# Ledger of designs, part 12: VHH binders against Nicotine blue oxidoreductase (nboR)

Target 1, 204 residues: Nicotine blue oxidoreductase (nboR), of Paenarthrobacter nicotinovorans (Arthrobacter nicotinovorans) (q93nf6)
Amino acid sequence: MGDTDLPCVTGVLLAAGAGKRLGRGPKALLPYRGRTLVEDAAETMLVGGCHEVVIVLGANAQAVCARANLEPYRIVVNHDWSSGMGSSYLAGDAAAHTKNHILVALVDQPGLSVTTVGRLLVSHRPGRISSAAYSSLDSPRVLRRGHPMVIDAGLRPAVASTVSGDAGARVFLRQKPWLVDLIDCSDESTGEDVDTVEQMYRLL
Below, E stands for the ipSAE of ESMFold2; O stands for the ipSAE of OpenDDE; V2 stands for 0.75 times the mean of E and O plus 0.25 times the DockQ between their complexes.

## First folded at step 2 (VHH; framework vhh_7sr4_2)

Design a1 (from e11 with S110T S111V; at its last look DockQ between E and O 0.08; V2 from the best seeds 0.00; counts 0 for: pae E 13.6 > 2, unsure alone 58.0 < 65, placed apart)
Fold by OpenDDE, look of step 2:
Structure a1 (fold): chain B 204 residues (1-204), chain A 126 residues (1-126)
Amino acid sequence: as target 1 above (204 residues)
Amino acid sequence: EVKLVESGGGLVQPGGSLRLSCAASGSIFSSYTMGWYRQTPGKQRDLVADIYSGGDTKYGDSVKGRFTISRDNTKNTVYLQMNSLKPEDTAVYYCAAETLYIETYGGDYTVEYDYWGQGTQVTVSS
């Protein structure tokens, strides 16, 4: 394998939340497109171009594994999931090869599409963070970053060093905003997550 | 940069009501996570309520059933309706915004906010 091999991209799907606010169990198991959010998101990441997908579970991990078909994917259980999303991020990051970029996605964002994943991967610039960005009807020319995001392999250690509590890459993004490229994905989704019962019903 | 400006604070009698408002600058307010915190002199700042972009809410235990957080995305404003106010609710109330859109996929986490308002004094006294 020649030195010319492009770094692989590991999809990191964060799905460790308990879904306490929604009160319907872990969001990973919410029904979507005839299956579950975690199944749909993971497949989307893989089909979108990730070389592998690591699913980070936590709350009700056993139930999620039992109810969802996750056989094609690597599963990491974050036993410290309650400490915040940061620990889940770190767990996913640690599971990815050190030379790989990571594409980080959240399970509660059903708007994730194959196109979005592909767009980020194609648009990714070395040494940078590529973040999906979304506009609103009220501000069509303004993009706001969201998920998913691609973190360059070279930046992963630096990002990881800033992760704590409920913060994933947030601290790093604030500290190094010039390293972030916004990729417009407004045509694919609003970037919203499933937080309400109404939103859930829209997925059914 | 997002600027937050609180209003609506003041003096009220026990059992009374106040409605706080927080106007946010910036774009795509609808995607922000917004929160209200309160602080008394010499004590830590505590979460009163927060609201996600999707409208999901969380409340501090001491205010559950009495306070309601809401948002109007058309006005870039978050509200805190405070009913049945008690003397112990006396504090400076701060508005906060999280703008990086790193959500906590349904977990019970403490959100770290990026921007804070100057605060508004709420005093509940006879």
Scores: ipSAE 0.012, ipTM 0.262, lowest interface PAE 8.3, mean pLDDT 85
Fold by ESMFold2, look of step 2:
Structure a1 (fold): chain B 204 residues (1-204), chain A 126 residues (1-126)
Amino acid sequence: as target 1 above (204 residues)
Amino acid sequence: EVKLVESGGGLVQPGGSLRLSCAASGSIFSSYTMGWYRQTPGKQRDLVADIYSGGDTKYGDSVKGRFTISRDNTKNTVYLQMNSLKPEDTAVYYCAAETLYIETYGGDYTVEYDYWGQGTQVTVSS
């Protein structure tokens, strides 16, 4: 149907971290819903409407590829993973076709749903960033941005130019908050990730 | 919720120096990405400087070489040293924090929240 020819979206799954704070090896390989966390997230992005998924691996790339079934997806190994999330963001961004939007998701956030992915893609407006947003635990009426987020193809160069250190798109989002549409996804998740032993209860 | 309190603003002559401080609440301050933004009347907030949990910094083009951001994790405080001040640096300066950030790709990471101080006025005038 050519009258609704939506732009292609590349899913970018950031999965390069070492998982050192968790103490159980790479988070990408943690069990979740009968699979590894990376398999669940990547499939969710694809089923939710991304035209393809690029998985950015780093610290444990060989172990992840050996243990997870990632054949349906594209793999990018970021050898600079230890410099922070910024380098992984740039690696995933560079792998996506320049004319595509990117939908950026983090492997550290269990509970990503096809509903959240689909909602972002349906809600996305050209020239903007569409960010999943969640109620905070301390202020349940306050909606705060999180992941996943859709970066419009036209904004990708500007976002990339601000990336450094531990920050992916954060500098751009702080500089230009008026370009961000917050999409309420509180019904699907709290938006918290699994980074510590205390937070592991969210996988059970 | 994170509370940010700026101090150190004031009136200074062109060419002068000023040091801003921002005290932050929270026991995991060392994991925060901290920044300074500024706003002049009729304009949106503009990035002045960021300092990430790993120590890397980013500066706005107009302040590179003149301003230095630093942090003291034992005092939960971020600083902005402002040298060679110009009239165009006149603005309200805001401290900002992105919290629940635990580095994933060399550390740990959580979902970000934006928190802002109430701002401190810097005026550069002869």
Scores: ipSAE 0.000, ipTM 0.189, lowest interface PAE 13.6, mean pLDDT 78
ESMFold2 (binder alone), look of step 2: mean pLDDT 74; pTM 0.736

Design a2 (from e11 with T99R S110T S111T; at its last look DockQ between E and O 0.11; V2 from the best seeds 0.00; counts 0 for: pae E 10.0 > 2, unsure alone 59.0 < 65, placed apart)
Fold by OpenDDE, look of step 2:
Structure a2 (fold): chain B 204 residues (1-204), chain A 126 residues (1-126)
Amino acid sequence: as target 1 above (204 residues)
Amino acid sequence: EVKLVESGGGLVQPGGSLRLSCAASGSIFSSYTMGWYRQTPGKQRDLVADIYSGGDTKYGDSVKGRFTISRDNTKNTVYLQMNSLKPEDTAVYYCAAERLYIETYGGDYTTEYDYWGQGTQVTVSS
């Protein structure tokens, strides 16, 4: 039985933001489902099929570690978190084995589900980027790419080379749209992050 | 489809002020993150400021304290108040709309349907 060495997938959970816009501390520590967003997201990634989960912290990393149970996960602290999401992405990317695909998720997307993660992993094609995509009620026929995304191991260096400042994989995705497969996850979430007080209340 | 139309650009002296406006078409303006970008010939388009649906803002480092972005959802309009203008602020300023934007962690994606205005020239010169 040829051990089809299915490439492992490292979940990269970006949770380095300060949550300044929300004004309630780091989003990682927002309550959700009886625990914190970071705990929920990380567990979801793991249960969803990631082989391991790397949580990239930054702002208030010590507080997050103290208040959240992150023992099952690898923690990377991005000391340059203030430079933008790009540095956090790079930190997470660097923490993953070179041979692994990475599934990149954002902590402030509580709509992340085990099903979504599983769907992306199963649907992933070699040499490509698989992106969750979401439609809206106002545009039911339009799928918009979002998180999470699976980046093929082979593409990781190329993606990383385009990352700077607040730009993560966005630049790469724009430059090479033909490498991106949209996976419809509209049935699971809207793909939106928690940016408004209203959204936050919905989580409470 | 969202159409964006910028206005308010022009020629000003250093230290002067301008207010840019961007009118968006459509009924779902409130769900968009709106941004102002600027570009000089031969250079990349850079973020000047963005404003989320909830009103939270982010600014480029070079404009912090001088520029203010705001939005009026009732008018489907985003504004950029530019004070204390400098020659280095000379650029074409573009309005942009993003439906899905991740606030805290910078959003690693843009929709395949990014909306941009035609741009408005801002020239700061003595």
Scores: ipSAE 0.007, ipTM 0.254, lowest interface PAE 8.6, mean pLDDT 85
Fold by ESMFold2, look of step 2:
Structure a2 (fold): chain B 204 residues (1-204), chain A 126 residues (1-126)
Amino acid sequence: as target 1 above (204 residues)
Amino acid sequence: EVKLVESGGGLVQPGGSLRLSCAASGSIFSSYTMGWYRQTPGKQRDLVADIYSGGDTKYGDSVKGRFTISRDNTKNTVYLQMNSLKPEDTAVYYCAAERLYIETYGGDYTTEYDYWGQGTQVTVSS
């Protein structure tokens, strides 16, 4: 029962990759929990509290749209996807309503939980970036920032101005670390990526 | 756990050269994007240079043509060769490592992690 007093946030799901590392086509279409990975991630973002979800597709947009049910979400096709993550970030940012915060998530983080999304949204402070952060059993006192992250509506233009090459918000975060709140989400995820999920999938 | 140790900082005259090194310890250096950032007191931390795991490089505009980043995956070390140094290059230089999300022609996505060294002072003055 997740209708809480959360801020207006556009989820931005970066899903433009062709999946070359895995050799199985787009990661967005990998089976996960009875649907595709992209469907699971996008639903998690909505249920967790995002007002809407923008999915950024690229090289395999036609195949993804043909094989995934994405009707509840907005689709942006980034024709410049091969230039790096930065162009996909900018495409998703540009599609979000200017007054909304954005919550940026990666399709290759299939362990994203509703609780993590909700925690970020509830914890978010105006004028800041709220980043999920994770530790491991091997380094339990060391938090590392990761995704998802919430970028305050007021910071979106400044973050976008730093975007280049293969980096989304990374340059901004390193330039202005005092604007970043790390939100401990280690209890919900270890920052798993799709390589971990595919390894488990091959055991079926 | 990844540990980064910078070395090679110091005092140098304008027009001089300096080479910074960053030795990484930990599991998977070759899959990390390595970088150098610099910070003067009271200022934001500026990108100096990045070198991706595949070898591609990016530079901040103020150092392009004067600085060169390189990596030696067999020694788990990243270098910053700084030539034609100017007083405005005076800063604390930090080594950074991250496994970046990238959207290349290959389309692989990875989780982001962020590691920093302790920093090394570079001072360019008479």
Scores: ipSAE 0.005, ipTM 0.373, lowest interface PAE 10.0, mean pLDDT 78
ESMFold2 (binder alone), look of step 2: mean pLDDT 74; pTM 0.737

Design a3 (from e11 with Y105W S110T; at its last look DockQ between E and O 0.10; V2 from the best seeds 0.00; counts 0 for: pae E 12.2 > 2, unsure alone 58.9 < 65, placed apart)
Fold by OpenDDE, look of step 2:
Structure a3 (fold): chain B 204 residues (1-204), chain A 126 residues (1-126)
Amino acid sequence: as target 1 above (204 residues)
Amino acid sequence: EVKLVESGGGLVQPGGSLRLSCAASGSIFSSYTMGWYRQTPGKQRDLVADIYSGGDTKYGDSVKGRFTISRDNTKNTVYLQMNSLKPEDTAVYYCAAETLYIETWGGDYTSEYDYWGQGTQVTVSS
C-alpha cells in the first residue's frame, strides 16, 4: 500500500514506576473501574487508537502478571527499574518498531482517557512531540505539559539519547522546546502535574 | 506541598539515646513513605531508616538493631528512636517524605523522596 499509510503508534505504558511501596502493592494493581490501573490504562491506550500496547513492568512484574489480565498486550520487564523511569522508557522504546511513533503513558495517571489518547494521535504533527497539557483552576490560561505524549518516530533516537535516571524526557524537552506541541486536555483531566495524593485516593 | 520539621536532635554521650521526631504537614499522611537520612560534612546523604505506609521498615546496615523507625498517623509524625549511639552516628539527620504524587516523565526528580526537612544535628561525643 502506497506512501499514504500513516505511521503506526505503539503505546508504551510505563508501569514500573519508581518502585514506591504504598502498602497496597504496586500501583499497577491498584483497583480502578472494577479492574486494575494497568488494565484500564492499557485498554484505554488501545481503544484510544494505539496499534499496540507495550507495558513496561518492573520489580513487581511477576505479581502484576499474575493478578492482572495483560494477555492482549506486549509485556516488557525492566530489570533495571530501580535506576529510574528512564530505563523503563528505554525498554519500552526499544520494544516499539523503529518506524512507529510512541505514545507514552504512565500507569498512575488517573486522567487518561480514550478521548485524550485519540486527541493526541489526531493532533500529532510529523517530526514533533505532542504532549497532553492541562490547566488548573488557579491558572486557567496556563497549560502545563503532562502525559500522555506522542513522540515522533524520527525523534525517538534523539530523545532516547538524553534519557538517564529519572530525567525522562525532561532534558530533551528543555533543549528543544520548539518541537513540543501542547494539546489541551484540560477538559478530560487535571493533568499529572497537578495530581496529588488526594486525587489518587479519589480513584480508589 | 508537604513541609517536614525535625526535632529531638542534640548532644549525647556514647551509649546514650535520642528520639527524633518529624512532623509532616498536609493530608493523608498515612499514604506517605517516611524516611530518615543522615549526612556528615563532605559525605553523601545515607539512608538511616524508612517506613512505608503499610508499616514495613528498612534500616541502614550500620543502625540495625539500634535504631527504630515508627510512625503515628494520627499525629502526622514519624519517629526515629536511636539507642546505643556511637560517635560515628554524629550527623545531620533529615526527614524525608515520599508522597503519592503522579510521576511526570518530563519532570525533575533528584531523589526518591519528594520532600525533605531542614535537618537536625545529632552529636555523639564524650
Scores: ipSAE 0.018, ipTM 0.280, lowest interface PAE 6.2, mean pLDDT 85
Fold by ESMFold2, look of step 2:
Structure a3 (fold): chain B 204 residues (1-204), chain A 126 residues (1-126)
Amino acid sequence: as target 1 above (204 residues)
Amino acid sequence: EVKLVESGGGLVQPGGSLRLSCAASGSIFSSYTMGWYRQTPGKQRDLVADIYSGGDTKYGDSVKGRFTISRDNTKNTVYLQMNSLKPEDTAVYYCAAETLYIETWGGDYTSEYDYWGQGTQVTVSS
């Protein structure tokens, strides 16, 4: 009762987007903390407690594999990446062993920390979704759901059945919000993504 | 929560101009990504224009060159200047805001804005 094992978890890193709005090539290859974003995020997931990391690539898979050291991780190439984030989510989910929980992270969301990953895994309860959450600057007592999130192995089929188009797990989360535990990670990250020039301050 | 109040809609002749305004609440308005979307009955909302934190802009293909989005951080207001209006521009126009706390996918995926105004009708006669 005084010790707990970390859950058996496959990290799923969604990195299939083309990065068109930034105009600086694939986001996965942007420099961050001495490496590429994709290398930093994947290592963070592994060190934070995921038993393995599956990286879902798409638009720029060849360039990313050529320029980033991804040998410690499993790579899934989603050739349907242009249909939306839903197909990338499903590809990563399908690559994970059915009995494992999955921890889903976005390469677009820099600043993922080992502490955040570990906090989610320690806090996770069976039959639920554990989502990192962040307070807004205007409403510091109001937590908003973000990434990463842990989807319990038992919920994975139900979540996957709701996935379509540009929506990953979001449809399920809106349909069944009582299954979601918000885990306060405001001290470790803002939950922003790399989607505008000013959001890139997280990379510089 | 963010409150968005649109104004400036109305009836205008083809070739005319109209300026929409959207007043936003919040002490960190300058960090918001703001947008204008439009919707005709029975269809999904279409992007008209986004203006990112820091001022960069993006436009829908059908309005590029005719519409200009801008923001005034001292008044917490975003504007849409619409020139050379056409009958196909007739729609309800919605102001939208992202406060940097949403799930999004850069590049090839559409973002979902967290906050929406009530909309203002723009009608171009004919």
Scores: ipSAE 0.000, ipTM 0.157, lowest interface PAE 12.2, mean pLDDT 77
ESMFold2 (binder alone), look of step 2: mean pLDDT 74; pTM 0.736

Design a4 (from e11 with S31K S110T S111Y; at its last look DockQ between E and O 0.19; V2 from the best seeds 0.00; counts 0 for: pae E 11.9 > 2, unsure alone 58.4 < 65, grease 26.3 > 24.2, placed apart)
Fold by ESMFold2, look of step 2:
Structure a4 (fold): chain B 204 residues (1-204), chain A 126 residues (1-126)
Amino acid sequence: as target 1 above (204 residues)
Amino acid sequence: EVKLVESGGGLVQPGGSLRLSCAASGSIFSKYTMGWYRQTPGKQRDLVADIYSGGDTKYGDSVKGRFTISRDNTKNTVYLQMNSLKPEDTAVYYCAAETLYIETYGGDYTYEYDYWGQGTQVTVSS
């Protein structure tokens, strides 16, 4: 299947946080797979099938641009980043052309893989949200929705209207769960051990 | 299921000391981030102290230098040593634990405190 058979999708990478809980500076610059988290995530989204990637920066945006090679991507600086993740979601959503679907990913969630992105794009159905979903070690047969997720262009205004505080799309998803397709990506989470991911985010 | 049981609260004079304990159920206690929070009536719960699985600690600004969090992984217990107590430290103190997987609002991959104890009252007054 060629590129003309896939939906037009803007990747939206939320990377505006300062990393305050961990105290290690912006999470976007943490090392991962030989590069920064932001570089790895953005390339994964592009290679996985997004037409373009919009990176939403906030805290330390200039330091991130100076230390990471972000030339292939569009950058949006959210000056209101300190109000919470909701403003970053809205900034990224606003930067995507109205007719495109968006694929939303978080820079600090290393479950993002090229295969996961591709699976979501192929599985997407008009008028719906496709969400990567993962099983837990304690409940291996129970899927929990997570990121990335694909939000159909037609749903973007409704989702945006629910966004507030530290929540991106999750208020909408809780209110209208019947619009969400869970796509099992548990096999792709094995690129990193849970202890390794926890260690990366728990450095002091 | 993780169960947290606090003890050691009570009434103390200003300038006094108390030691809170929190016993946790569970075989993987050493991997939990443990913490203490406090709440006064009509306010949100505020961070008192966190202790990560690797032993590093973080304190709320109002208690730095007066309170010390510690853990004993062989007894599945976390402690809060509270010195130089002030009337403003009067609150219900809650023990909290984070696990590897939690259900956050919307199912995002984040680590938050999953489990809370029922709380123990600390009252600093004369």
Scores: ipSAE 0.000, ipTM 0.145, lowest interface PAE 11.9, mean pLDDT 77
Fold by OpenDDE, look of step 2:
Structure a4 (fold): chain B 204 residues (1-204), chain A 126 residues (1-126)
Amino acid sequence: as target 1 above (204 residues)
Amino acid sequence: EVKLVESGGGLVQPGGSLRLSCAASGSIFSKYTMGWYRQTPGKQRDLVADIYSGGDTKYGDSVKGRFTISRDNTKNTVYLQMNSLKPEDTAVYYCAAETLYIETYGGDYTYEYDYWGQGTQVTVSS
């Protein structure tokens, strides 16, 4: 009975953005929950069940590394970060073992929770993409996909082939929507989470 | 794809007022941070004001106390009320949206982190 080696999941945290707000710097370094967004997100991914976490840095990577405790995580610096999120995605994807699924998260979404990560990992079906989905106050009956998302190892090459510029998995998702499973995480990320983030930004 | 369309720009005298509007396409407007930037020829595009979904605002130093950004989620519109306009405020004003990376399932979004309008000219001149 071949050890059905359950594929491991590599968390890929995209944190390569420069931050576009005046005087705020990279979002990765924004304070959150007593630490930085990047630290919080990375820990959340790890605690949530990712086997490892790859943090993709770019803009101000040196500063981020200097100010944040990222010792537990693998760091990849995307020198082409300015070309868009796509290059960061590719960098993270490339850093993950070919046999691993990847859970892609964005540092810009501090509402990420251990529960959300766990839910996605548990709900993931082979050969598919599992995407967190959220309802909005304006449309509570409509689930909208977002991050994080789990991309099956088998789909990673195909997804990667569609990535360019600021597009991550969007092109692939659009082309093959039937491969996407929405995992309702509305209970974990609500308008309140957004408010929390906004409150954070208010302090800047 | 989120499309942003600015309106309300024009020529105004110093001390005058303008109100810019930016209409956003899509059904997830409430999930965006919306902002106004401005750019003059040969210069960098600078933040004028932004507003988060919860209503928190940030202003560029040069416009504080004079400009007010607001949003109406029911209309998918962000506004920039510009009062006490100065010649220095002359620029192309761009509407911007920062997504929280949530999109309607099945929608045709570009998955860009930022969306920009085409800009509207504001000219303050006597």
Scores: ipSAE 0.007, ipTM 0.229, lowest interface PAE 11.0, mean pLDDT 83
ESMFold2 (binder alone), look of step 2: mean pLDDT 75; pTM 0.744

## First folded at step 3 (VHH)

Design k1 (from h06 with R59Y E101D; framework vhh_7ubx_2; at its last look DockQ between E and O 0.02; V2 from the best seeds 0.00; counts 0 for: pae E 11.8 > 2, unsure alone 63.9 < 65, grease 26.6 > 24.2, placed apart)
Fold by ESMFold2, look of step 3:
Structure k1 (fold): chain B 204 residues (1-204), chain A 125 residues (1-125)
Amino acid sequence: as target 1 above (204 residues)
Amino acid sequence: QVQLVESGGGLVQPGGSLRLSCAASGFTFSSYYMTWVRQAPGKGPEWIATISSGGSTMYDDSTKGRFTISRDNAKNTLYLQMTSLKPEDTALYYCARDTSDYLEWLYSTGPMDYRGPGTQVTVSS
């Protein structure tokens, strides 16, 4: 009984931005590993251990749903997407059951891996935020906070209260750094070079 | 503080060549991707080319084959070699530091967190 009452983790995939940079097409539909980037990211979150994935769409939501197979996932359309990432974060947060942790990922972060997702979920401690962290190009021995990140169910209301504009959890993270665990994901290898994926995106 | 200063612009004839430079300071230049963007009056900004820290390059279709992006990490300098210039290349050209900070990819400004004031290129007889 207790096992069935344990909190689930809802993956929240933020994909609501215009996706276009300098006139290019929606990033969510960029071909990646034989599918679209949004499909690959969402599948990675499920395979990595999320119990479900909520995909937050906004700009071009109709086109994304028409061209990508998102049937396994729950879709939330953020009609306020133009106000910034904060509204998309809140829409995804609101869609997750209040007892669940959320794992937040960005569709425009190519190279999300099952290993990174799994590591975050295994390392997560109650009452904390578990953030994937990577070595900076400037300081390869210094970890920099990044995505994905796990926000404990108990912290979700406090994080949400700080959200505005283009900041998802950023304000909370800067105000309460002692609640953040950085989980080193610098050693993760993938089949795709982030530089080459970004360059292909820029050519679309 | 991050500082980017472009130079090398000027007036050239159609078919001519120019080499633009961007002097960088206030950050570890060799660790960042760098980008050239141009903007003509009455138009939005137009991406031209990006170069990774390791030297990999990508170009917009309209300038591929005519423009070459390069960098000299020892001199903290980014370059744009332009050849076969056309009147439609007339614009303010500026360099930008590409953060590769994916939290900012959802913004309308793209992944670039800083740009220089630009250097004017005018292609005319």
Scores: ipSAE 0.000, ipTM 0.143, lowest interface PAE 11.8, mean pLDDT 77
Fold by OpenDDE, look of step 3:
Structure k1 (fold): chain B 204 residues (1-204), chain A 125 residues (1-125)
Amino acid sequence: as target 1 above (204 residues)
Amino acid sequence: QVQLVESGGGLVQPGGSLRLSCAASGFTFSSYYMTWVRQAPGKGPEWIATISSGGSTMYDDSTKGRFTISRDNAKNTLYLQMTSLKPEDTALYYCARDTSDYLEWLYSTGPMDYRGPGTQVTVSS
């Protein structure tokens, strides 16, 4: 009879960026907690409850594979990384089983925590998108959506069809905003990316 | 409590104009992106336009050029000026609070967490 099994969740870690702005190599290889950002993020996703983790690499693939211990994870190399983050998303999406939900995270968000991942997974509703949401210190009462994001298996094809260039899920989210559930994760992080040297030093 | 109340809908002939208003309360209106959406009978909701806290606007292609979103933060009010209305514009129109703005790559427009009961717009000859 009908497949009564709950869908699994594939973590999709986007780490294909060149990190040109920092001038210190790919963000994936930035030191964090005695490891690299990519190692830390991937482990966090797995420990947080993802059944598997797919790491999407790009221009930095060789260097990252050489320097980081990624043995426990699935590696996908996006050879079209220069076309934009959208292609990396699509590559990660394609690597996940069609019946799985995906939890999408960015490597340059060191604030990602096991708790955040777990919270999203537990809070996820079928047929919907669950997005971490954060308040800022200057606006503590305002929640803003951020990463990570859980996309329901049923919505993945529709989301993928809207992805191009540097546009990720924004087109889909714009068209169907009612499908998005915000999960407050303000207690875990500000949701900020590591984009500056100053930010990096805060992590050391 | 967050409240959004739409008004200004009604019956209008093709080619006509309407101005919708949305009165917001229960939150810091000026801190949020705001959005208009609509839903026609038998169809899913459709995004129309979003305006940032600072007044930047984004439009769906189907209504671009005919509809104008604006806001008055002092009055906690969102507006939608509709022109050149068509029968296809017949729908229930909603005002919604948008909670966007962390990652530009995924989130040029944000999710909506609150909306009003809607105001009916009917375009018919």
Scores: ipSAE 0.009, ipTM 0.250, lowest interface PAE 9.7, mean pLDDT 83
ESMFold2 (binder alone), look of step 3: mean pLDDT 79; pTM 0.788

